# Ledger of designs, part 33: VH-VL binders against Transcription elongation factor GreA (greA)

Target 1, 156 residues: Transcription elongation factor GreA (greA), of Dehalococcoides mccartyi (q3z8e7)
Amino acid sequence: MVEKIPMTASGYKKLEDELSTLKVKRIDVIEEMRLAAMDKDMRENAPYHAAKEQRGQIEGRIKEIEHELKYADVSEYTDTNTSKVNMGSTVKLRDPKNGECCTYTLVSPKEIEPLKGKISASSPIGKAVFNRNKGEQIEIEVPSGTLQYIIEDISF
Short names: E, the ipSAE of ESMFold2; O, the ipSAE of ESMFold2 at other seeds; V2, 0.75 times the mean of E and O plus 0.25 times the DockQ between their complexes.

## First folded at step 19 (VH-VL; framework fv_libivirumab)

Design n2 (from m6 with heavy chain I34M T58K; at its last look DockQ between E and O 0.41; V2 from the best seeds 0.66)
Fold by ESMFold2, look of step 19:
Structure n2 (fold): chain C 156 residues (1-156), chain A 119 residues (1-119), chain B 112 residues (1-112)
Amino acid sequence: as target 1 above (156 residues)
Amino acid sequence: QVQLVESGGGVVRPGRSLRLSCAASGFTFSNYAMNWVRQAPGKGLEWVAYIWYDGSKKYYRDSVKGRFTISRDDSKNTLYLQMNSLRTEDTAVYYCAREWRIFHAFDIWGLGTTVTVSS
Amino acid sequence: DIVMTQSPLSLSVTPGEPASISCRSSQSLLYSNGYNYLYWYLQKPGHSPQLLIYLGSYEASGVPDRFSGSGSGTEYTLKISRVEAEDVGVYYCMQARQHPYTFGQGTKLEIK
C-alpha cells in the first residue's frame, strides 16, 4: 500500500484549486495546438511544438496532484503553540560540540525547501524531532555520519 | 556575501609540491563539510578530497591518496589542499565547494585556481 | 566505487524545445533515511558549476521552473521543458551516497 500523504485542510484545498486551474489551462493549450496545426509543415511549426510540450507538463502535474489528493491524510491544524514539535513548528537545534544552531520548520509536502530550512515531518530531521520536547537530544543519520543535536527552542 | 575564493595555483614541474587555500566568508564555516573538485582542460568534473565539518573524517580519490592532504583551519575560515609529488595528470582547475551536513548538496563553489604540472 | 553513467553525452536542441538527460548509478543512491543522494549541476561556459537539483528532485534557489528532476534508486532524469540560450553548458549528475563521491561524464547541451 502507498503511504498516506499528510497535509492540512488548507493544503488539500490549494491542491484542488491548482488542479482546477491546470484543467482549464489544458483546454487552452489543446486549442492552441489545434490552431497551430493548420500549418501543414510541422518541421517548422515552433508554436505547435511549444504547446505540445506545455500540454505534456500540464498532464504530468495533473496526474501528480490527483495521486496526492487520492492518498491525502488531512488533519486540522491550529495557530497554537505546544510544548512538543508538531506540523508547523519551527525548531532550533544546537550542536552541543560547538554551540552553533540551525533552524528548521516542519511544512507540508508542497512547501518543502530543505536548503531554506523547510522540511517534511517524514524527512530525517522531521522524524528525529517530531513529538519531542525542548531540551531533548536527538540523532540524525546521514551517509557521512551521525549528527547529534539538542532541541534548543520550539515555536510556531 | 557567501563566497569561496581559491588561491595557490601555479605552474610547477612534476615531483614538486603546491598548497591550495580556499577562503570562506559570509557563513559559519565550521557548520559545513568541504570538498575539492578538479577539472582537467576539456574534461569533466572529478571529485578529489573531502573533510567533515569537525575535521574528523577525510576521504580521497584513489589517484591522490598518499600524495594529497586536505585540512581545515576553522579559526581562519580556510580550507587547504597540500599536493605533494605532483604529476602531469594533476593538471586541472581546482574548485572548493561547501557541503551541507544533512543534505550533502554543494550549493556554493569557488571560482577555481589553476594548477599546471609540466616539464 | 559507484559508477555514474549519463546519457546522452551530447545534445543539440532547437530553442523552445524540451531536453531530457538520464543518469544511472551502479547501485542505489537511496539511503535508509529516505533521501536519494543524487545531484545535478550545470557548468556554463567559462564558469564554475552551479547546483540545479538536490536529493533527486528539489530545485535549488533561483533555478527556473522549467528545470525538474525525477527518479529514485538507480535511475534519474533531468528535464528542461523549454530550452533557452542561457541553458548552454555541461550538465553533470553526482552521487553523495558514499565516498568517493562520483560524477557522471557530463552532457554537453548546445543550441542548434
Scores: ipSAE 0.751, ipTM 0.863, lowest interface PAE 0.9, mean pLDDT 89
Fold by ESMFold2 at other seeds, look of step 19:
Parts: sequence; structure tokens; C-alpha cells
Structure n2 (fold): chain C 156 residues (1-156), chain A 119 residues (1-119), chain B 112 residues (1-112)
Amino acid sequence: as target 1 above (156 residues)
Amino acid sequence: QVQLVESGGGVVRPGRSLRLSCAASGFTFSNYAMNWVRQAPGKGLEWVAYIWYDGSKKYYRDSVKGRFTISRDDSKNTLYLQMNSLRTEDTAVYYCAREWRIFHAFDIWGLGTTVTVSS
Amino acid sequence: DIVMTQSPLSLSVTPGEPASISCRSSQSLLYSNGYNYLYWYLQKPGHSPQLLIYLGSYEASGVPDRFSGSGSGTEYTLKISRVEAEDVGVYYCMQARQHPYTFGQGTKLEIK
């Protein structure tokens, strides 16, 4: 099984840009090989062999980038996303039935302490709130039943 | 600070009734599910009854179903167990325990109240 | 009903030495939300039970770091890295995966 490759949004963009550049260079190198192949003696054609090696390097790098982009796991936070729940967010959840609130902070796996309000993004609460806005209603499934909350506030 | 205190235990004859109370303080009672757990002399822990935070769901162990009734009064921060048709097998220390809605942990237990059913 | 089976049922441990208690359930305690609904409680002599470990592996507030829980599905373990005199009592595992909630038989820990 192929493991996910963590990277930033800017890292993903750089790979996309590199891939686009390499595809253009591939076209140029294939043309260089075509022109060099018009020489009568292929065995002693140094320009052809140089272009062939360059093409091999370009094709290899293209394959690497396509694999990395296919299995990329992009994690990002920006100020434009501060209105939505993300890693490091603290969410205040209101029970619409009685108006009472509880507060949770999305933390890394080493910091998880559920009864102290520190939960992971993959926990039942984390999955329910991740990438949601203030005011949204969420549901959390537990063995005893379904719980409904409204996201009252989001902070860092 | 956060505490549960049971009361209402005693010595009774088989077939009689008792009502146990569990007084809660130091936390918002209406946010928690509540449980009764008992322990017969020299024996292990045995879950007895459950009530959801809003009172909408109640569950009982089979041996007490139809005889025991769990209830809650959120205005008084009090959990109850009405025990009818008591049997000698119901002799135990009875604990109340609060339960977190999502995590289902019993993080706070009372001190227990003793019920003795004897001929 | 989910049957909870503890082993051993009793331990006698020299202070400072490790201890390990196992709990097996007749059905998986893993719920679709990703939590294992398995709990460890300690009942010290003359006291009510107290929570040690919840959801299989998380330590309750005020519990010493020498206690740890592990396991998933149907097999769970409580470990004490260095037993102290204050650890004497009966240890119970409990499941809250479904009603009725059920406890293991208990494991009595004593000091040599």
C-alpha cells in the first residue's frame, strides 16, 4: 500500500509548476533528438546521446512528481481560513436543547486529552467540526445516541 | 467540590420498597447521563440502571427490569432509583456515577448507600 | 450482553516492580466513530471506584503517569510501571460500547 506524502499548499504548487515546466522541456528535448538524428553516424553522435540522457532525466522526474501529486496529503492554514475550524482551533459547542456550552481544541496526536477538551481532528468531535463555520449545526454519533450541537464560536 | 452523595439505603424485608437519592453538586447536572452501579458484599461491580442527560432514554439490567425505576429531577440536581419488590439478591452498596455524553466515562462516583434485604 | 474477562484475578507484587492486567471482551468495543469504549477503574479498600483509564488508553485527571492502558477491539491491558503501596485495591475493566454496561470480575492487587 502507497503511503500518503505530507506537503504544504505551496509545496504542491511548486510541484505542479515544475511538472508543467518539465513537460515543455520534454517537447524541446525530443525535437533536439530528432534534429541530431539527422547525422549519418548515430554511434558517434554526441548531441544525440546527450539529448537522450537529458530526456531520461526529464521523464524520470516527471514520473516522480506525478506520483507525489497523486498521493499528496496537503495540510494548510492561512488567515483566509481563520473563520473555519482547523488544526489549533478552539470551538465552543452549544447544545440547542438547554443552551449549555462545551469547549474543545483540535490538537496533535501527542497532546490529546479528551476529558480536558483536547481532541484530534480524527476524533468524533473533530470530524464533526473540521472545516465548518460558526453557526453551523453538527451531529456526533456515539453508542448512546446522536448528539446535536451548534458551533457557537471559533478561536485560536 | 464536584461530588455525588447517595442516600435512602436501609434494612428492609423482601417485597418492600426503597427510594435511593443521589444529590449532585459542583457541576451542571443536566449535561450528564447518570448510572446506578451496585456491589454485593464480597462481590464485584454490577451495573444496574442508566438515564440519558435529557431523561429520554432509560436502561436497566434484566434482573431489575420492571421492579426498579430510574429518574432525574434537574431542578433539584438529583438522581433517583425507586426499588420495588426488593429481593435478598438486591442486597448491595449502591453507587451513583455521572457519565460524559461523548466519552461515556464514569469520572465521578458517589460514596455509596447500603441496601440490605433480609428476612 | 458483552462478557468482560479479566486475568489474572489476583496479583501479589513487590513494591517498585511492574504489574500488568488483561481484559478481554466477547465482542469488539470499537465503535464506528473510532473510539474503543473500554474503561479501567480502581477500587481502593473501603472506597468507591475511581476512573483510571478511559477509551482504552487515555489517563484520567490526577492519575499517576505510571499507569497506562493499551489495546483495541477485544483485548486490552492496564500496566503499572512501578507498583506503590497506594496502588492496592481491586481493578475493574468496564465496557460502555452497548447496554447493558458490563464489568470484568476484578483483579485484586496486593503488596508482598
Scores: ipSAE 0.749, ipTM 0.861, lowest interface PAE 0.9, mean pLDDT 89
ESMFold2 (binder alone), look of step 19: mean pLDDT 94; pTM 0.960

Design n3 (from m6 with light chain E59R; at its last look DockQ between E and O 0.30; V2 from the best seeds 0.64)
Fold by ESMFold2 at other seeds, look of step 19:
Structure n3 (fold): chain C 156 residues (1-156), chain A 119 residues (1-119), chain B 112 residues (1-112)
Amino acid sequence: as target 1 above (156 residues)
Amino acid sequence: QVQLVESGGGVVRPGRSLRLSCAASGFTFSNYAINWVRQAPGKGLEWVAYIWYDGSKTYYRDSVKGRFTISRDDSKNTLYLQMNSLRTEDTAVYYCAREWRIFHAFDIWGLGTTVTVSS
Amino acid sequence: DIVMTQSPLSLSVTPGEPASISCRSSQSLLYSNGYNYLYWYLQKPGHSPQLLIYLGSYRASGVPDRFSGSGSGTEYTLKISRVEAEDVGVYYCMQARQHPYTFGQGTKLEIK
């Protein structure tokens, strides 16, 4: 039993494209390791060790992407739905106390950058806004307290 | 440009007072919590005081509670730390740092202002 | 108070080699909203601290991808996959799970 990974169609395609690129890079790095291993002085073979390190990073990322693609749930989400907050939506949140706004976009797991406004559907903000309409008031619980916002705008 | 600038540090004798200021620019000050963090000479970082974005909550480390008061004036984009009954162990560089309301990250720090408490 | 314990307290690294710093908290930093309130800061010599990693694993703006944060609950790790000269300084972990916020003791990273 594995939790499904929600993502947009565009997010799924980006992962597929990255996977294809990585598989090509893997072939190149394995050949670099083979060629470096033919060096007469293996005791100080920096090219071999550099290629081995790069291969490890590539293999790890490939496994991550294959897992994410295997458990991706794209059927519930669209890039074009602007009536309610959904995967791929950009929401503008207004603080009713001071009128100031902040903007967040719901993105797939590997695109998450919270301080740049890119959050997951399972994040505190994502859970609070998901499937909500413009004008609704939401609450977000954090260690410092409860935050109140109004959904001022939704776009895709 | 997003920045925080501390001022008001100096050299004082034990038992005296100082008021530190932290001037904010380049961002919406009222959206952030702000913290004071200090660093004694040759020592690590030590959190000192906190004020919530709307000013409704303040917290202090135990060793300064009752002596220090943090406050904010959003109309001036300025944070204050009133330090009373100063002790030699309060000697440090004092930094202000902004804190995101949801993520609690201190992503912007000031350059610091030095407070020296000595006889 | 949540006690933050770093190890090692210092390390000396040959350029290009990896480095790893551990941070252990005396209680869980995971909040019910799903975030781990754990942060890594770097203080370069003569400078104020700068944010490297927030919420356990996210890189702050401008932080190279050779830095990574991992861990959960009470055990966290900062890794530098290939140390460079600009990485010299003191690394601090911090928790913001509850007040008072607390820092680890610091880990001084130097180039061999």
Scores: ipSAE 0.766, ipTM 0.874, lowest interface PAE 0.9, mean pLDDT 89
Fold by ESMFold2, look of step 19:
Structure n3 (fold): chain C 156 residues (1-156), chain A 119 residues (1-119), chain B 112 residues (1-112)
Amino acid sequence: as target 1 above (156 residues)
Amino acid sequence: QVQLVESGGGVVRPGRSLRLSCAASGFTFSNYAINWVRQAPGKGLEWVAYIWYDGSKTYYRDSVKGRFTISRDDSKNTLYLQMNSLRTEDTAVYYCAREWRIFHAFDIWGLGTTVTVSS
Amino acid sequence: DIVMTQSPLSLSVTPGEPASISCRSSQSLLYSNGYNYLYWYLQKPGHSPQLLIYLGSYRASGVPDRFSGSGSGTEYTLKISRVEAEDVGVYYCMQARQHPYTFGQGTKLEIK
């Protein structure tokens, strides 16, 4: 048997949010490892080794959080919820260079339609905005370059 | 409502110049990269030139580099292709196509303008 | 330059039957951000090209669900589950993974 871990509702939610973020990062890192290993030559593959190290860190933290959530005892605490970007959030992104905005909603895999603004947490936009607050500046990397945005609004 | 309209095509002799225009309407032009794509008679599609949404980056296919210049005037919602030292191999229908910044999709194409270079 | 190779270059299909077009790239089109920068366009006779599939697998607006795109890395496939007469035209794959952007040679689809 393992001792219960007391925490607030806010603390439990923070762990759930972190776990969700890490699981998304794990998907990304596994894909990076697959890409780096396409011809299966590992002996001079710095990208593969970097991704493998990152995966180990992510897996370790995931296991730690899963243990904490499994044995959490939240009945002794009260707390408030966070308003950070999560699954189901709609974010308005402002380009600081020209002031123009675009909006995206984090959706489940079956609902993904990027040109309609429906994106996954693992997409470039999703990775950039997840668990961020209104007013934060983010970067999105695409083949043509780096895009800068400010999170102007978050709705649920 | 959302559209791109090319103009400026015509018949010219080799060595001459033409300037193509692509007028945008119904969308925020400054949010998109724009491309020129051409198609010679009876042939496939061939990418020609690219300009980034803020105008800071341009790229050209090798066969037109140094002869063609892509530019944009966001105040007029207009894209240009200045084509100098035209060759018979440049004969084609020229399309402009808008490109999404993150998704790089060409979701809106013009109807094309025809350039004929012949002796 | 990334070379895009389509196969077949010509298809003759009985209406109602499936069709499959492949596109191979000389380099991976998968970017580190997770997207495959691969696109399918249809050019119907007498028209400008129109977007069918973007980022390897997403259908553009108004494209029937009998069209599907799949693949990753260097191998991509466009499938039409039931060909209709209006599907006649030339299909092109394109990569936008790096400049210069490049198209496949085109696949002409016609009705038997």
Scores: ipSAE 0.743, ipTM 0.856, lowest interface PAE 1.0, mean pLDDT 88
ESMFold2 (binder alone), look of step 19: mean pLDDT 94; pTM 0.955

Design n4 (from m6 with light chain E59R R97L; at its last read DockQ between E and O 0.46; V2 from the best seeds 0.68)
Fold by ESMFold2 at other seeds, fold request of step 21:
Structure n4 (fold): chain C 156 residues (1-156), chain A 119 residues (1-119), chain B 112 residues (1-112)
Amino acid sequence: as target 1 above (156 residues)
Amino acid sequence: QVQLVESGGGVVRPGRSLRLSCAASGFTFSNYAINWVRQAPGKGLEWVAYIWYDGSKTYYRDSVKGRFTISRDDSKNTLYLQMNSLRTEDTAVYYCAREWRIFHAFDIWGLGTTVTVSS
Amino acid sequence: DIVMTQSPLSLSVTPGEPASISCRSSQSLLYSNGYNYLYWYLQKPGHSPQLLIYLGSYRASGVPDRFSGSGSGTEYTLKISRVEAEDVGVYYCMQALQHPYTFGQGTKLEIK
C-alpha cells in the first residue's frame, strides 16, 4: 500500500502555511519572468534565467509539500508521565547543576526549528532523549563540552 | 523583552583601563554563554572573549589574553569585560552577544559601546 | 585558528535579483554530533549584527524565507532569492566550532 508520512498537527499546519506562501511566491516569480522578457533593452537576459531557476525550485518544493500533505498521517500522542520519549514528545530537561530547565519537542525533519525547541530525533538532543523515561540522566556532546541533563517531564 | 545593553565605553589613552558591562533582561541569563565581539572603525567583526553559562570556562582571542578578563554575575544578570593595558588597536565598538548552549547561535546582540584608545 | 574566507567581498544587486555569498573554512565545521557550527549574520547600516542563519541552514526567527543557507564541512552558501532594499548591509559568516570563534571578512551588499 501507499506509504504514509507521520507528522504532528503543528507540522501539518506549518506545511499548509509554507504551501500557501510558495504559491504566492510562484505568482511573483512568474510576473518577474514576464517583466524580464518584456525589457529587451538589455543585451543579456540574466534576470529571466535567474527567475526561471527560482521558479523551478518553488515548483519542486510545492510538489514535495503537496505529496506530504496528501499522504500525511497526523497523530497526537497521549500525554502520560510513564511513556518513553518518542516522536511528538515534548521533553523538559533540567540542568542538575543549577536547576534551570529547557524544553524540546521531537518533530519531523520538515518541522525542525532548534531555537524554538523543535528538534529531530537524529539531533544531538534527540539521540540523547529518544526512548528514555522521566528521571533518566542524559549526556549531550557539543564542541564546548559534555552537557548533563535530567529528563524532568515528558508530555505530548 | 529580551535585551542586552552594554555600557562603560569611553575615550582613554594607551595603557589605561576600562570596564565594560553588559546588562541582560527578559531571559534566564544563567542558561547562556556570553561573548564579547568587537568591530574597529570601518572593519569587520572580531570575536574577543567568551564565558560559559556557569562561568567555569573562559576563552580569549590571543591579542587580548592577559589584558582582558571576562566575568559574569548571574545574581545581577550582568556580564563584564575588564580591559587593562589598552592599545590603540583595541579601538572598536564592543558588542555583547548571548550564545545558546548546544546550538552556539548568537541570536541576541546588544547595541554596542564605543571604546576609543588614542594618544 | 579556523580561517573563514568569504566571496565575494562586495555585491551590487538590482532589486528582485538573486544574490549568493560563499564562505569557506580552513577545516570542517561539521561536528561529530551532526551539526555544522556555521552562522550567518547581517549588519544593516548603523545597526548591530543580527542572526540570519544558524547551524548552516536554519533561519532565525523573523528572517524572511527568501534567505537560505546551505553547505556542509568546509563550504557554505547564503542565498537571497530576490534581493530587497532592506537587505542592504554587510553579511558575515562565523564559525562557533572551536575557540577562538572567527568571522569571515564580510560581504557588502548594496542596491544598484
Scores: ipSAE 0.770, ipTM 0.874, lowest interface PAE 1.0, mean pLDDT 89
Fold by ESMFold2, fold request of step 21:
Structure n4 (fold): chain C 156 residues (1-156), chain A 119 residues (1-119), chain B 112 residues (1-112)
Amino acid sequence: as target 1 above (156 residues)
Amino acid sequence: QVQLVESGGGVVRPGRSLRLSCAASGFTFSNYAINWVRQAPGKGLEWVAYIWYDGSKTYYRDSVKGRFTISRDDSKNTLYLQMNSLRTEDTAVYYCAREWRIFHAFDIWGLGTTVTVSS
Amino acid sequence: DIVMTQSPLSLSVTPGEPASISCRSSQSLLYSNGYNYLYWYLQKPGHSPQLLIYLGSYRASGVPDRFSGSGSGTEYTLKISRVEAEDVGVYYCMQALQHPYTFGQGTKLEIK
């Protein structure tokens, strides 16, 4: 069986839009390379080499997105507050030692920004909370020690 | 306005003590570990000391163990570094930096306070 | 202690050209939870250090897209796709896997 890539419908749409944008940029960069290649001294052609590197990044990202879209497993939004943690969930975690809370949202790979609370399902936090219910205790292993939290709320 | 502001630096002779303070504002101080990092004139960055978010763990670089003590007062949103038996090699700008619990990133640094130890 | 070794220690770059800085650690920085505890900081002349890249590859808030981090285990790279004048300063890698936390020696980037 082929490994699926979980994502939300919003995440899927964002990847489609990025792909479209990158394909347009690819056309522009290829033309930039063509124009720069008219320079007589190719050994010192900084514009050509810069455009070539940019094309490589664009081609690589296009390949990544096409793979992600091909194997995407999009989930429908569920409008129930009692559901288990899933893709698109926002979880509020309470530290039982001091009662302080932190909030994380499970997002697609392109949207990951850990310091803004946007994490993947495969991250340490994501693995700890995925498919769990409100009220469950979880633990997260980090080099500085084991962190314990209670899932206080789940929303979408 | 998330910020850290160090104070308490100065010029002292070897063997003396100083206490540095780091005042935090604009964020929940008790959610973060905090570090002291120093930089000798013209040199690179050097980690000095660490205190866990709940204060239960402290760590020090070997050259300051037994001489420096890091502490926190969460009711005042303030971090301290008590520096005893100061040596000329402790001369540096001292920064405090907040550290995220899971991600360990130092995303906010203070402006630094200068400690000069000279005879 | 984990030794962090940067290369090069000095870098002179023509504006608009790419730059690459390597950081090697004496031990793997990949922790069992899946994170690489490797960080990049920039210290501009006269300023405090600022976070550029955390956990090996994530860009900090406000850091331009031309900065990227890659690598895993013991070898990490910071890349600047097109160097600009504002990028001048000293770049440090740091590990936060175990205490004592340690920095690389720094890489001074200048415009030529």
Scores: ipSAE 0.763, ipTM 0.870, lowest interface PAE 1.0, mean pLDDT 89
ESMFold2, look of step 19: ipSAE 0.741; ipTM 0.855
ESMFold2 (binder alone), look of step 19: mean pLDDT 94; pTM 0.958
ESMFold2 at other seeds, look of step 19: ipSAE 0.742; ipTM 0.858
ESMFold2, fold request of step 21: ipSAE 0.760, 0.727; ipTM 0.874, 0.856
ESMFold2 (binder alone), fold request of step 21: mean pLDDT 94, 94, 94; pTM 0.956, 0.956, 0.956
ESMFold2 at other seeds, fold request of step 21: ipSAE 0.731, 0.742; ipTM 0.857, 0.867
ESMFold2, last read: ipSAE 0.750, 0.756, 0.742; ipTM 0.869, 0.868, 0.865
ESMFold2 (binder alone), last read: mean pLDDT 93, 94, 94; pTM 0.954, 0.956, 0.957
ESMFold2 at other seeds, last read: ipSAE 0.594, 0.756, 0.709; ipTM 0.817, 0.872, 0.844

Design n5 (from m6 with heavy chain I34M T58K, light chain E59R R97L; at its last look DockQ between E and O 0.22; V2 from the best seeds 0.00; counts 0 for: pae E 9.6 > 2, placed apart)
Fold by ESMFold2, look of step 19:
Structure n5 (fold): chain C 156 residues (1-156), chain A 119 residues (1-119), chain B 112 residues (1-112)
Amino acid sequence: as target 1 above (156 residues)
Amino acid sequence: QVQLVESGGGVVRPGRSLRLSCAASGFTFSNYAMNWVRQAPGKGLEWVAYIWYDGSKKYYRDSVKGRFTISRDDSKNTLYLQMNSLRTEDTAVYYCAREWRIFHAFDIWGLGTTVTVSS
Amino acid sequence: DIVMTQSPLSLSVTPGEPASISCRSSQSLLYSNGYNYLYWYLQKPGHSPQLLIYLGSYRASGVPDRFSGSGSGTEYTLKISRVEAEDVGVYYCMQALQHPYTFGQGTKLEIK
């Protein structure tokens, strides 16, 4: 029994692109292993063993991505169904002190890229905004201090 | 294009002062904390000073505390480091770096400005 | 102060082979919000440092996927799956959990 893996359409495409790249890289690494294996002394053939390890890493990542794509559940959320922050929501946060805004999208664990604004529901930002309404003030605790924001906008 | 450009470095004798500037462009300066990091010739990176995004918090490494003052002018998108009572051990390339408020990453660094303190 | 210790301090790698750099902190860098405040920077010869990995494991924009970061608490690792000539330089780990922020000593990576 395998559960569906939620992700955005862009997350799905990113995994497809990575898979394609890895499949090409696998071909190159297999050729490196073949060429290195022409050396008679396999016990001391560092290039062969390095390529074999790299192949293992590539094969493992390919299997992981193929599983994720096979069980992917690409879902779209819209604020026409709810006014509260949920998975797939894009949240615009305004700093009341200077009026500047930052934008985050709640994504599945496989799509997380914090500096690109893609965060999990369990991240500090995600926990602070989840199930909240437009206009609510939130606090986020980081080592440098407590940050206060107002939820300016919620979209999907 | 996001960039940081330092200026104000030079050659001075011990006990003198210099003021470094870091001009920011291509991003909303007031959203970020700012740092000064230095690198002595042939040595590693050493954090020097920090200022919070709103200017309310400032921190310094102990060896510069009381001698260096970090400040920011958000209307000019500029970070400053006033360096007083300079010592030979302050000789370094000085970098400014922006810091994300939540993630604390230094994702953009300046090109550096050289400070030489020599008797 | 949190002491950051890198090993090795220098590394000579044949092109196409993997490299691994470790970083140990004198106290845990895992904050109560769930983030590890650990960063990796590369300084290429004659250049400013550039961010490679943030929060222990996330790649910065434009960083090739042959770079990966792992670890938690007090032990962190940067791996390069296949070293290329453009990867030469000095690698630094840094903590940003508490001031003063501190760097490791640096690991110089060379091509042999």
Scores: ipSAE 0.708, ipTM 0.851, lowest interface PAE 1.2, mean pLDDT 89
Fold by ESMFold2 at other seeds, look of step 20:
Structure n5 (fold): chain C 156 residues (1-156), chain A 119 residues (1-119), chain B 112 residues (1-112)
Amino acid sequence: as target 1 above (156 residues)
Amino acid sequence: QVQLVESGGGVVRPGRSLRLSCAASGFTFSNYAMNWVRQAPGKGLEWVAYIWYDGSKKYYRDSVKGRFTISRDDSKNTLYLQMNSLRTEDTAVYYCAREWRIFHAFDIWGLGTTVTVSS
Amino acid sequence: DIVMTQSPLSLSVTPGEPASISCRSSQSLLYSNGYNYLYWYLQKPGHSPQLLIYLGSYRASGVPDRFSGSGSGTEYTLKISRVEAEDVGVYYCMQALQHPYTFGQGTKLEIK
């Protein structure tokens, strides 16, 4: 068992939170199965079969998360070069036209949430900032036009 | 609390004008493109007009070009839609929606304001 | 103009069962930057639309993980793994690749 699963600290926390939620849902769905099995119903007991299927999905996801947490390698994402944008970096981008800033963090594929500022290195923003220094001007091409930003700050 | 609130709807006869307003709060208005989307009674969603974050680009659906004008006043955090030469087919609930510059997502919508054009 | 075509236009689902809605575009929505400019919205009865899925596959904040979006280019799918009563409403796909932005016709989801 030597294979590690890279993830950020926030990714690890999300898996822990999902696991906790699933364990509570497992308790609920097992009770739903018990109640459905005791009910006299004119139907084909569709609620029982639906709950049984849901339980299987929950158990499977729990096993997946437990595996991922057991073999997680969070240290893979610590920044070893704080002068340039890399995986795990948080960048603050300033729009030179109005001086307003936005913040993005380069994360692994499972952690991507663009509207929360969590993007991949292969995204338009990620490609533009990767391996660049504070103070550099970057361009991001989107269908609505080319956007220009200045890297205001880089952090981990 | 991120919020958009439309106002200025009403009942008018064909050929008249209305001015819709959309008041934004809880976010930096000048960072977003803005859109108007309408929905006729019992019908689907229909995009109407767009304005870029700095106001430099405006686009309209063909059926409203020349009659409607979108504008923004960033000092008041307000989006506008001036609707001239109104027609019965413009009858709808009008929503404003903010659009992310890079992701183009309409993640926040207003509650809508109703425009009724009847003869 | 990019034409967005949804199917089915109406869907009646037993609670707890899966649902799938298709959206086809007349042109590819995949832009050279790697994003698919395809969005899913839900309009619950009596409410304004709310964003469910953006850029083809990302869930908006607060959207349960039973909702998933997939597809690329001209073909996109919204799936609900187990339909709940709160999921009733009209689902719209939208493209935001080019103006005019366009919506599909809508898919009305009802509980049997």
Scores: ipSAE 0.748, ipTM 0.869, lowest interface PAE 1.1, mean pLDDT 89
ESMFold2 (binder alone), look of step 19: mean pLDDT 94; pTM 0.961
ESMFold2 at other seeds, look of step 19: ipSAE 0.733; ipTM 0.858
ESMFold2, look of step 20: ipSAE 0.011; ipTM 0.566
ESMFold2 (binder alone), look of step 20: mean pLDDT 95; pTM 0.962

